# Ledger of designs, part 9: VH-VL binders against q9v1v9

Target 1, 196 residues: q9v1v9
Amino acid sequence: MSFVVIITGIPGVGKSTITRLALQRTKAKFKLINFGDLMFEEAVKAGLVNHRDEMRKLPLEIQRDLQMKVAKKISEMARQQPILLDTHATIKTPHGYLLGLPYEVIKTLNPNFIVIIEATPSEILGRRLRDLKRDRDVETEEQIQRHQDLNRAAAIAYAMHSNALIKIIENHEDKGLEEAVNELVEILDLAVKEYA
Key: E = the ipSAE of ESMFold2; O = the ipSAE of OpenDDE; V2 = 0.75 times the mean of E and O plus 0.25 times the DockQ between their complexes.

## First folded at step 1 (VH-VL)

Design T12 (framework fv_tarlatamab_arm2)
Fold by ESMFold2-Fast, scan of step 1:
Structure T12 (fold): chain C 196 residues (1-196), chain A 121 residues (1-121), chain B 109 residues (1-109)
Amino acid sequence: as target 1 above (196 residues)
Amino acid sequence: EVQLVESGGGLVQPGGSLKLSCAASGFTFSSYAMNWVRQAPGKGLEWVARIRSKANSYATYYADSVKDRFTISRDDSKNTAYLQMNNLKTEDTAVYYCTRDFGYSYGFDYWGQGTLVTVSS
Amino acid sequence: QTVVTQEPSLTVSPGGTVTLTCGSSTGAVTSGYYPNWVQQKPGQAPRGLIGSTSNKHSGTPARFSGSLLGGKAALTLSGVQPEDEAEYYCLLYYGDAYVFGGGTKLTVL
């Protein structure tokens, strides 16, 4: 018995705010885990790195070992309490998009839900413009939509390997943050029965 | 029913200070950003200051005309927003309105009745 | 210094259609500026009508609509009523600031 919810979304959809507010309102006692943070913690404990910048320089075999070690720890924790896992389904690089979760990792995590936070490209662009503090090229609405499409495709692939349910939560300006938070709370509250 | 009630306005001399309050009711105050907007007699609206919700680390923003003189703050336990106005100038004479903002969904959907600030010798 | 420009005054007959526009000194107004429209009737506090280009506030009459038109934000009133006579302000978002337009005084003949 376990209950694992993966939450993902591209920058500008409001994922972190929705996650924090939903955790305050849910009846279930979720543990929030950021996959990258736990990777770093394990690498520090193993004496592999002292600073986060060193993580990207670790040999691929070591990185894969850490990913599996973290996935197994999360799977064990899920036996005692529900887990909300904050991670990237896709990572944009100068050379294309990198998928965030390898097959062995997603299979070990065995999520019940993969929640995708989405918004219209114009809403995301507006939020990115609001948060932009320095001169920088911004993505067009078409580029933003392509990133959302790829993020959704990746999430579907992860669900195929884990038999997870997909839930899309739309964080639209006309519905506001409150509605998106309530939709996530409904998913999280399903864990109450699993740990009762 | 959403209500916003401003108070604390009055007559003050140039160089003086006033603190305005905006008491909110009828909604989850802590989830909303709060704004102060002013209107000089017979003139248009001017945005003054914004404070975001706890979810956005209570980030504050100010119009250039009031920067370093005004401070916006909030007390979520009292459902109240504040505007501390220092080194007041005659150009600050206006009715000051409190208005809420839920991200970008309605952009200033509900407004208070306003409180008059007169800066005169 | 950013300036938001509106028509100072417009006149429309009862039952007619009128469009108010809102432009920015920084260039074309896009949805990323979250154009807002606020109505102020004589002797009253302002009231929100539309946020985020076209999203109506609860209680905004169906005859009001928001859009983007020719690089400007637009507020259109169709089937204008006498009670629509008011000042209309647009508000644009620039990241660290909001900037109001000078207002449009709408006269319903």
Scores: ipSAE 0.000, ipTM 0.445, lowest interface PAE 16.3, mean pLDDT 84

Design T13 (framework fv_tarlatamab_arm2)
Fold by ESMFold2-Fast, scan of step 1:
Structure T13 (fold): chain C 196 residues (1-196), chain A 122 residues (1-122), chain B 109 residues (1-109)
Amino acid sequence: as target 1 above (196 residues)
Amino acid sequence: EVQLVESGGGLVQPGGSLKLSCAASGFTFSSYAMNWVRQAPGKGLEWVARIRSKANSYATYYADSVKDRFTISRDDSKNTAYLQMNNLKTEDTAVYYCTTDLFYEWLAFDIWGQGTLVTVSS
Amino acid sequence: QTVVTQEPSLTVSPGGTVTLTCGSSTGAVTSGYYPNWVQQKPGQAPRGLIGSTSNKHSGTPARFSGSLLGGKAALTLSGVQPEDEAEYYCLLSYSGAYVFGGGTKLTVL
């Protein structure tokens, strides 16, 4: 048996905090994998890049090949323990939005759930303004909502080709972080039965 | 059994055409890119053409020596790759092999067929 | 036109160690060229040995290893056996296309 949960969200939704807290609380022994980190590790092993920012410059053909290699490794890991996969469903570029998971990759990952973390554009903007680490390119609320809309659309498309269930978790200040964490824990705890 | 079987070779006159087939069995053919490689009598191996999987939009690549004359294609429903050869020249005389390419695992050129002989002569 | 270069011939004694190299006219060979190694014995179809750089195919004997050495791809045989006498070809990838080297005839004497 395997149990794979993909978690996605645009920068500023609180995905990292929710993920960390849920992993501390869940009874399932998940392995947290960042898809981009594993991609970078494989590219370094292959002598293709020295720095992470060079990943974007790799020929599309090589990027696709790396994605499949990583997807197969994750699929194999999932046979022994449940996987929580942190990835970007969409990436904003100067020339448009890049979709992160092509059909063969998502089919190979075969996720059980695709979890989308969302918040209001004003909440996200406020968080980005407070976190100087990631606000190099300050987006308007309209741009933020457009990115969330595209992220949600991409995640739904990925779910169509993987038999995955879609779960949207809202990380609103009025709802509180605790509620969002508990919603993710409920999903992660389903893996306990699969690996018992 | 993991296997590739080439067919369709034979004797053809210069300027003629032949279509080669490569039938695959024992592995998930649709996940693999496929290559055609040839070897002229007493000479070395020469890469001819490549077709990628559906995930890479069936992208095709050709050696300069065959570009515009040869067309590589595949039918995943039949687990078969093809090489359509047009405007054949005497220098195209060779044994033609098909071989696998699992690029995303860095396992290209693993499985080879036994080859099919193409002779271009008058 | 890109050219891939190999030693035309090499000789090694049974039980010895030999290294074959594979160079590119475009510059130093890195793993980004996906260096491949193929063995061919007289009258037989080729057999894959190394699927890229150092990554061996499942049927490849332990005595074979692939690496990068001095800006070239390298195939090393340690403890050479008589049955290793064959032609060895390397291939390098260029933007989705491949180019074969001229082959190295390995004589085990």
Scores: ipSAE 0.000, ipTM 0.425, lowest interface PAE 21.0, mean pLDDT 84

## First folded at step 2 (VH-VL; framework fv_amivantamab_arm2)

Design B1 (at its last look DockQ between E and O 0.12; V2 from the best seeds 0.00; counts 0 for: pae E 14.4 > 2, grease 19.6 > 18.9, placed apart)
Fold by OpenDDE, look of step 2:
Structure B1 (fold): chain C 196 residues (1-196), chain A 119 residues (1-119), chain B 107 residues (1-107)
Amino acid sequence: as target 1 above (196 residues)
Amino acid sequence: QVQLVQSGAEVKKPGASVKVSCETSGYTFTSYGISWVRQAPGHGLEWMGWISAYNGYTNYAQKLQGRVTMTTDTSTSTAYMELRSLRSDDTAVYYCARDSLYYYGMDVWGQGTLVTVSS
Amino acid sequence: DIQMTQSPSSVSASVGDRVTITCRASQGISSWLAWFQHKPGKAPKLLIYAASSLQSGVPSRFSGSGSGTDFTLTISSLQPEDFATYYCQQAYSFPYTFGQGTRLEIK
């Protein structure tokens, strides 16, 4: 009776825009959740942090605890309504890439779909340059492609443990935003039957 | 010091309802949840459900769905558990426990409330 | 639901003995396991959380180990106050479930 869709994409790929528009068009009443935001809320509630930038400074054990707590809550919520979960498939750190969803977390969430929004490195770079409001790490086109490749690999790993279907949605300038939105809506509309 | 104090023993007839209170102190009430656990004579511990004192979210054991209601009063830092349509097999000691949903889970418990259901 | 199988159901031991209680989950629960001590007429007491973390105020003779599906509670040297019933509990997902309990009695 639960329907969970994970949506991910690297910064600048246009994920937020696609998500927003798709939610307006879908027949199912999805609850949109940003995993990181929910973690932050729980951390603040617990008195662990006061600012979002402090989250990364928390001990790893606390972060893991918090992550699992959030995953459990999401899983419970999914019993009542479909969930669109915005999260990072991978997280770039100074020492390498970390999987955004550990084994225990993905098992708890048990998504039906993992949606990856992609674009060409040059398109992403262009969009990042136009978005002056976001503080983003400077990456080369090569680094951007590497990050997208790792996200695909992560999605496969997640699907292995959840039996989720993987959907890659390309957000290209020539393809257009509308087509990308429609592809997402088609997936989201599948939730209608689950909660009828 | 964190403390949970429950209401006194209850004697009820079959078909009646009981409401047990759990008054908390010594911590920020809305930063945690409350789990309820019972133990029938000759049986082990049984989890009944959990409620968030932050947003009122609840999760009940399936066998109790429809008969149990958990609530909180933030103004008094008190949690309540109501069990309806009582039957003899509901006779048990009922416990409330502070439960954060973190690894350290149910770390502080109330003293227990005996509920006896008999004709 | 996740089933917790606890063993043994009862154990007789003497003061000073080493006692081991095991708990098995029907599925992987990582380290989301707690151990409780329960004495008649008293509230259950948390001993171990996160499978191996000792709760504050609990004597060091208590220890927990394990991850995934198999877990163990160990009392290195049994004291008179340790005779009670012990329960494992998974906190991995709702509904929470307990083992059936292990009664530790005096030999």
Scores: ipSAE 0.005, ipTM 0.545, lowest interface PAE 11.9, mean pLDDT 91
Fold by ESMFold2, look of step 2:
Structure B1 (fold): chain C 196 residues (1-196), chain A 119 residues (1-119), chain B 107 residues (1-107)
Amino acid sequence: as target 1 above (196 residues)
Amino acid sequence: QVQLVQSGAEVKKPGASVKVSCETSGYTFTSYGISWVRQAPGHGLEWMGWISAYNGYTNYAQKLQGRVTMTTDTSTSTAYMELRSLRSDDTAVYYCARDSLYYYGMDVWGQGTLVTVSS
Amino acid sequence: DIQMTQSPSSVSASVGDRVTITCRASQGISSWLAWFQHKPGKAPKLLIYAASSLQSGVPSRFSGSGSGTDFTLTISSLQPEDFATYYCQQAYSFPYTFGQGTRLEIK
């Protein structure tokens, strides 16, 4: 008796806007959870970090243990209401990309859907340039395309270890937002059958 | 293979301090924390606090705050617990335990150190 | 602080019996509960973590269940070596806390 939807997309695809609008329209009462925020909350409670930038410096075994604790908490919450889980499928580093969710975490979450928000590299670059912060590298269109391809590949790998369906929702400049929101609402509304 | 070996028994007078060591082996010391747990005669287990071997952050039980200090030495893979201003009711067996916090808990324990506070 | 309350305080049972020990948290702790076995003169031994996950090397006759506030440790077929005191411990948040213990005596 759980319904978990993972939503992912690289920065600049419009994920946050689509998510907010879809939550306003859906018939189901979803709880929106950001995986990284909950990870940080648990790390602070455990005395492992004081600031978010320290999270990346934690040994990988500690990071994986935190991920498991968070995954178990989310799984428990999902027994009471449907969960829309906002997470990074990939994480850019100076030396390459990390996959964000190990096998045991995906198995524990057991999502029904993995929703991938995508846009063209030109659209993503344009949105990033309007929102650019100095503390983040600006990717070229080619790098954006590779990152989006890797994000999709990561989602496929995650789906292989669950019963999740993969849904790609394209968010095009201007008109595409309304259609993207409606596509997400259709998925979220499926949760009504699982809860009162 | 994973081992936690503690220092030997201590006899102390009220008002003194004790420092118990916990030498670890068989795993990457900085990947886990260390919890300290004690048991007074006739009583149950009491968690005293925890220290991260990664960055030295600590969390202490409130009743011991101000009297306890936990430290680590990464060069020797050793954790330490110092309890100051000892009272007779601090007489107990003190344990260290490897503690992942996050999922697997306190999975490997030291052999225990008896601390006796006279009077 | 999260108070952990165990029941019963002691149990007397025969070899082969099914024994159940319960643990109640004063607030929700999800599944962040561990069970320990403690014999005189020895260090505590982790049996169950995350409420229901069996620690490596622990016999399969031990099992854990529960979520939220109510948890149960079950020994499906009691053996002579199971004479010990059993503790639950919440690992949800600092300060960690233990239950008061349940003493299991074999008839």
Scores: ipSAE 0.006, ipTM 0.508, lowest interface PAE 14.4, mean pLDDT 85
ESMFold2 (binder alone), look of step 2: mean pLDDT 93; pTM 0.948

Design B2 (at its last look DockQ between E and O 0.04; V2 from the best seeds 0.00; counts 0 for: pae E 17.2 > 2, placed apart)
Fold by OpenDDE, look of step 2:
Structure B2 (fold): chain C 196 residues (1-196), chain A 119 residues (1-119), chain B 107 residues (1-107)
Amino acid sequence: as target 1 above (196 residues)
Amino acid sequence: QVQLVQSGAEVKKPGASVKVSCETSGYTFTSYGISWVRQAPGHGLEWMGWISAYNGNTNYAQKLQGRVTMTTDTSTSTAYMELRSLRSDDTAVYYCARDRLYYYGMDVWGQGTLVTVSS
Amino acid sequence: DIQMTQSPSSVSASVGDRVTITCRASQGISSWLAWFQHKPGKAPKLLIYAASSLQSGVPSRFSGSGSGTDFTLTISSLQPEDFATYYCQQAYSFPYTFGQGTRLEIK
């Protein structure tokens, strides 16, 4: 059976660090996949883009086609090994928020878990300010919280169609990174029995 | 409804060129690609090439490289396939198809254009 | 280039019969395979995409299976309108390549 864990979190929440550390500690041999990266690779192969920044400029229809291709590939890979899929639950656009995973995509992926990494808006803002290398749009604490709220809503929607369990992992400065990592590891270790 | 309508039959002499048009409707033209496929009498389907209506990028069958040019006109949502230096073995029915690339494939086809090359 | 080999080249069957056509790729193409039906004087029609996904409007008696190098098109109960030539096509990479075709004739 396939075991797919989706992990998501807004920028600055510490998702990458938690993911990296958890993968080092888990007993299961997860393949980490960044959905966006894989889409970019496929787009390049198809001659659709040359640079990653062009991905956002692609027509929605093309993006959807690429998403399905990637989803199918991931689904196939999941037959052989557990997959940790890093993706965006929602995408902020000038006109609103878009679900990162359309219905057909989430059905294809059929995740077992949807993991959301969260932190307080103030913590996230602080982390973003410290990371001067990333040219990110400045968001208010309110905007950050709104984005997190929408990610939760998206996760619920995804779970509805996949029967995935939702896990929210808080990454607070006071709680500590170690606790967050342990929570993720606990989820990832559940994959051991699926591929035994 | 998605439709692809091709230009009419052509009769050409060896050495001449032919340009087949494929007018599309019912979908956002620039969001997909167009593949061209031909079938010679007594033979199977042969993929000729692909063009992205989004950015104009092309990929041609090696056999036809240098002789084939695919283009698109976004203003009219029309794809064109030009085949030069025609030979008798280029006699075939030529098809355009909407190509959604890899996963969904060539899902809608034109009605075909017969091109006859004879001396 | 990826070579696609279909089997058989021709098959005679009767209405109501179960028909199976196979396609083999010279290398792994994952699930990027399509099946087409082609009738004389008509445009090819997409039946199956992504190896097993049924194209909208195609009867459920058509099904596709397989992954990697071996693929199968199945018609569970042949209907009169199903007599045609069938082609597999790999969509894994350019250049796209077709199988040589399978002619399905009335017995």
Scores: ipSAE 0.528, ipTM 0.823, lowest interface PAE 1.0, mean pLDDT 94
Fold by ESMFold2, look of step 2:
Structure B2 (fold): chain C 196 residues (1-196), chain A 119 residues (1-119), chain B 107 residues (1-107)
Amino acid sequence: as target 1 above (196 residues)
Amino acid sequence: QVQLVQSGAEVKKPGASVKVSCETSGYTFTSYGISWVRQAPGHGLEWMGWISAYNGNTNYAQKLQGRVTMTTDTSTSTAYMELRSLRSDDTAVYYCARDRLYYYGMDVWGQGTLVTVSS
Amino acid sequence: DIQMTQSPSSVSASVGDRVTITCRASQGISSWLAWFQHKPGKAPKLLIYAASSLQSGVPSRFSGSGSGTDFTLTISSLQPEDFATYYCQQAYSFPYTFGQGTRLEIK
């Protein structure tokens, strides 16, 4: 008896706003967890790091061990209350993309839903140019679309190793924010039936 | 082949200190920690502490806090444990073990170092 | 500190017997429990990590189970080389702690 919802989306889709509003409105008492934040918390408790900058410098095997501890901790917490897990579907590296949730991690989490927040490439580009103020290395609309396509592919891989349903929630211009929030609330409200 | 080779047996008087070395080979030293475990005659295993070979962070068993210091030398892939203010009840075999926090435990152990504390 | 209590303190058994050793933690430790075998004159040997994962090179007659506070090591068919002292150890949080040990002897 657990209910875990993974929420992801590339920068510029409005994920943080949608998440905040949905949590205010849902009937269920979700605990919001950022995977990276919990990784850092556990690393500090274990004496591995003092500052967050040290996390990416940890040996890969140590990072993988932390991922597994965090996944098991989330799974245990999910027995007591539903979890909304904010994480990356993929992680960009100089040499390509890594899946953000290795097989062992996704198997342990066993999410019920993988929710992907998306917007059109033009909407994302417009938001990035205004809000990110990065004029040197801005992605094209085609590159943005490829990123979203890759995240959809990653979600399929995660669903193969769990019981998750994949839900695409699009944050369309004009009335899109309110509709996206309502779609997420409908998913979160399913947790009410799973907990006593 | 992963290997931990400890320094030889020591005989010490009460009040002295001892420093045991643990030379490692066959793996990336900075990717693991080293735990130290001892066993006194007629007793079970006692965890003494742990040190990260990556950044030198330590955690010591409470009863040894203030008397133990664990260090590493990454240039020689060697861990050290120093125990000060020795008492007769510190007589034990001291082990180092390669330790990955959380998931894998203490998977490879040194051969042990007998430290005898007697008048 | 998390206290680890093993039971029984000793077992007298014959080759071929099934042997079960239990370990209880004073608080929840999830699956962060290891089992070690220790023979006189030798270093301890890791048998099981993460409560149920068999260390490479360890015979399949050894198995571990449990989560939370109650854990079990099972030897399905005892062999002559299995006579030793067995320890559980929590790896959930510092300071790490061992159980008191279970001595497995020839009947």
Scores: ipSAE 0.006, ipTM 0.537, lowest interface PAE 12.9, mean pLDDT 86
ESMFold2 (binder alone), look of step 2: mean pLDDT 93; pTM 0.944
ESMFold2, look of step 3: ipSAE 0.000; ipTM 0.449
ESMFold2 (binder alone), look of step 3: mean pLDDT 93; pTM 0.943
OpenDDE, look of step 3: ipSAE 0.331; ipTM 0.778

Design B3 (at its last look DockQ between E and O 0.83; V2 from the best seeds 0.00; counts 0 for: pae E 11.7 > 2)
Fold by ESMFold2, look of step 2:
Structure B3 (fold): chain C 196 residues (1-196), chain A 119 residues (1-119), chain B 107 residues (1-107)
Amino acid sequence: as target 1 above (196 residues)
Amino acid sequence: QVQLVQSGAEVKKPGASVKVSCETSGYTFTSYGISWVRQAPGHGLEWMGWISAYNGNTNYAQKLQGRVTMTTDTSTSTAYMELRSLRSDDTAVYYCARDSLYYYGMDVWGQGTLVTVSS
Amino acid sequence: DIQMTQSPSSVSASVGDRVTITCRASQGIDSWLAWFQHKPGKAPKLLIYAASSLQSGVPSRFSGSGSGTDFTLTISSLQPEDFATYYCQQAYSFPYTFGQGTRLEIK
């Protein structure tokens, strides 16, 4: 069988740290895949791009073909070991938000869980101003919360086509990193039953 | 309807060159690459190379490296394959095919262009 | 380069027969294998992509299976129009390569 966990969260929620620590502690040997990184790797192999910033300039049909290739590769890998898939649930553009995973992609991935890492808008903004460099997008706290709301809506749409369970893990200042990591480990440990 | 229409048959002498055209229609030209495949009489299919219609990047079969050049003209949605220093064993039918590379492969083919190399 | 070896090189069969053609890659190619049908005087026709996915407009009597290095094309009940040469092709990495072909003939 397969076990695929999608993990997502907007920049500034602490997703990378939570993911790294959970992978060290889980009993299951997950393969961590960033969807965009694998997209870029395949595009470079195909001679379509030389630098990552060219990816969003590719024609839509080429981007969809790459997404399908990557989804198929991930699905094949999932037969041998559990997959933790790091991706964006939605993508902010100047004209609105795009769903990060088209229907055919989510159907192919068929995730068991969609895990959303969240924090308050003020916590996210504070972390972005302190930690991130060359972030030219200026989001207000209200825009940050709207983005998290849309990610929840996107997760519901993805779950409709995969029956994935949705888990929100809050990485708040008053909750602590350790609790968030433990919540993720509990989900990842479920994969032990699927592989032996 | 997606179509690939190739230029007509050619007869060439050894040492000459040939340039086969592949005019495309019915889809967004820059969204796919073009692969070129040939078949010599009594032989199987041989992949020659691929070109991205998006940025012109190419990949050629090693056997043909140095003798083949693939190009595109986005204003006419046309791909070209030029083979130089022709030899008698280059006699073949040459095909172009629309190629997404990955999931869907070479899904639509041109009608083929016979190139005969004889003295 | 990834070598693709087909078996058998030819097969004689009757209308209605079930036919199986195999293809072996010299290294793992996951599921990035395509099957083509080729008739004299016509362009090759894509039948199967990604090892097992049926191309639009191809009859359901055609099916593909396999992953890694070993792949199979099956025609469940031959029709008169199925007599042709069949090729497998890996699309895993450049340079792409074809098998040597399997000729399916009327018995």
Scores: ipSAE 0.006, ipTM 0.566, lowest interface PAE 11.7, mean pLDDT 87
Fold by OpenDDE, look of step 2:
Structure B3 (fold): chain C 196 residues (1-196), chain A 119 residues (1-119), chain B 107 residues (1-107)
Amino acid sequence: as target 1 above (196 residues)
Amino acid sequence: QVQLVQSGAEVKKPGASVKVSCETSGYTFTSYGISWVRQAPGHGLEWMGWISAYNGNTNYAQKLQGRVTMTTDTSTSTAYMELRSLRSDDTAVYYCARDSLYYYGMDVWGQGTLVTVSS
Amino acid sequence: DIQMTQSPSSVSASVGDRVTITCRASQGIDSWLAWFQHKPGKAPKLLIYAASSLQSGVPSRFSGSGSGTDFTLTISSLQPEDFATYYCQQAYSFPYTFGQGTRLEIK
C-alpha cells in the first residue's frame, strides 16, 4: 500500500521549517519530494529548459506531460516508501489562480492526506520581511489571506477526487513551532502501519 | 486528425547527405517533440534522436553524433532530419514520430522514407 | 544505455490463441515502457504506453503489464490482423532503446 502526504503553504508560512523538523522526528521513513523541483529535473533531462524560470513559459501541454510524468514516478515510489510531497496548491498567474494539481495528476498521486500550513497574514508578512533574500512580490495582508483561502478550496477539490483527509496546521508565533511540528508528525507516523 | 507526412524515397551515394522532411498537422506543433527512428533491412527499430519543437533542443543517439542534425520549422510545422557522410549501412526506412515528453510516447508516425545508399 | 531484451524472438500461434511477449530492461525504468506493432511496409503503431496504458483505438485484447525491469504484452485472443513484429521501447531516458523485436507468425 502507498502512503502519500501532500504538504502545501504559501511562502513565508514556515512550511520548510515544519517539514524539516517533522521528518527528523517521524517514525516513518518518508521521502521528501518537491514537485516543482522534480519537474524541473525532468525538463532539463529532456532538454526542454535550461533554467528554472523557463518552466512557466513552457506550453501547457508540455507542462502537463511533465506533471504526469512526475506524478507517475511519485506514485511508483510510493509503493516502496511513504512520500511527503511538497507542492503548491494554487499558482497565482496574471489572469487568475491555477490549480497546482490537475485532475489527472491528483488521481495519479492519490494522496492520503493534504496538509496545509497556515498563519495569520500579519505573521506571514513579518516573516517575509525578515527573509530579504527572496525577491518576492510584495503582497498585502488581504492578498495573502485570499491566497490561503484559495489553497483551502483547492485542497477540498483535491480531497474530493482522492478521498484524502485535509489537515490544517496553524503556525502561529504565539502557538509555537513545536505544536505545529507535532501535528505534522502525528500524521506522518500513520504511515508506519501502511508499510509494516 | 494528427498527421505526419514524410518526404519521398532517396537514393544516395556513399559520402553524400540526405535530408528527410516530416510535415505535421492536426496538433500544436510546438507543444510536442519529434523523434526519428530507422529500420535497416533485416534489423529492428533504432532510435536516432529527438528534437523539441518548442525550443529546438536535441538529443541524438551517440552512434550518429556528428553526422545527424535535426531541425524544426515552426512556421510550416515541419521537422527535418539530415544525415551526412552516408554509408551503406545507413540504408533504411526512416520514420518521424510525434513524441511527447516520455509519457505518451511516440503515438503518431509518418509513413516512412526509404533511403538507399549504394555505389 | 538501457538494454531491452525481448522474449521470444519469434512465436507461432493460431487465431484465438493467447500470446504473451516479455521485455526485460537492463535497469529499472519504472513504468516508462511502450509497445509497438510493426507490419511490413507500414509505420510502427503504438499499442501500449506507460507499461499498461492502452493507446486510443487499440483493441482491448491487447494489454500491458509490469514495472521496474520486467514487462509483458498480452494478446488475449489473437486475430488475423495481429500477425506482425512487436517491439518494446523504454522511454525512461535518452537514448531511447528498443527490444530486438518479436515476430508473431501464423502457425
Scores: ipSAE 0.015, ipTM 0.580, lowest interface PAE 8.0, mean pLDDT 90
ESMFold2 (binder alone), look of step 2: mean pLDDT 93; pTM 0.946

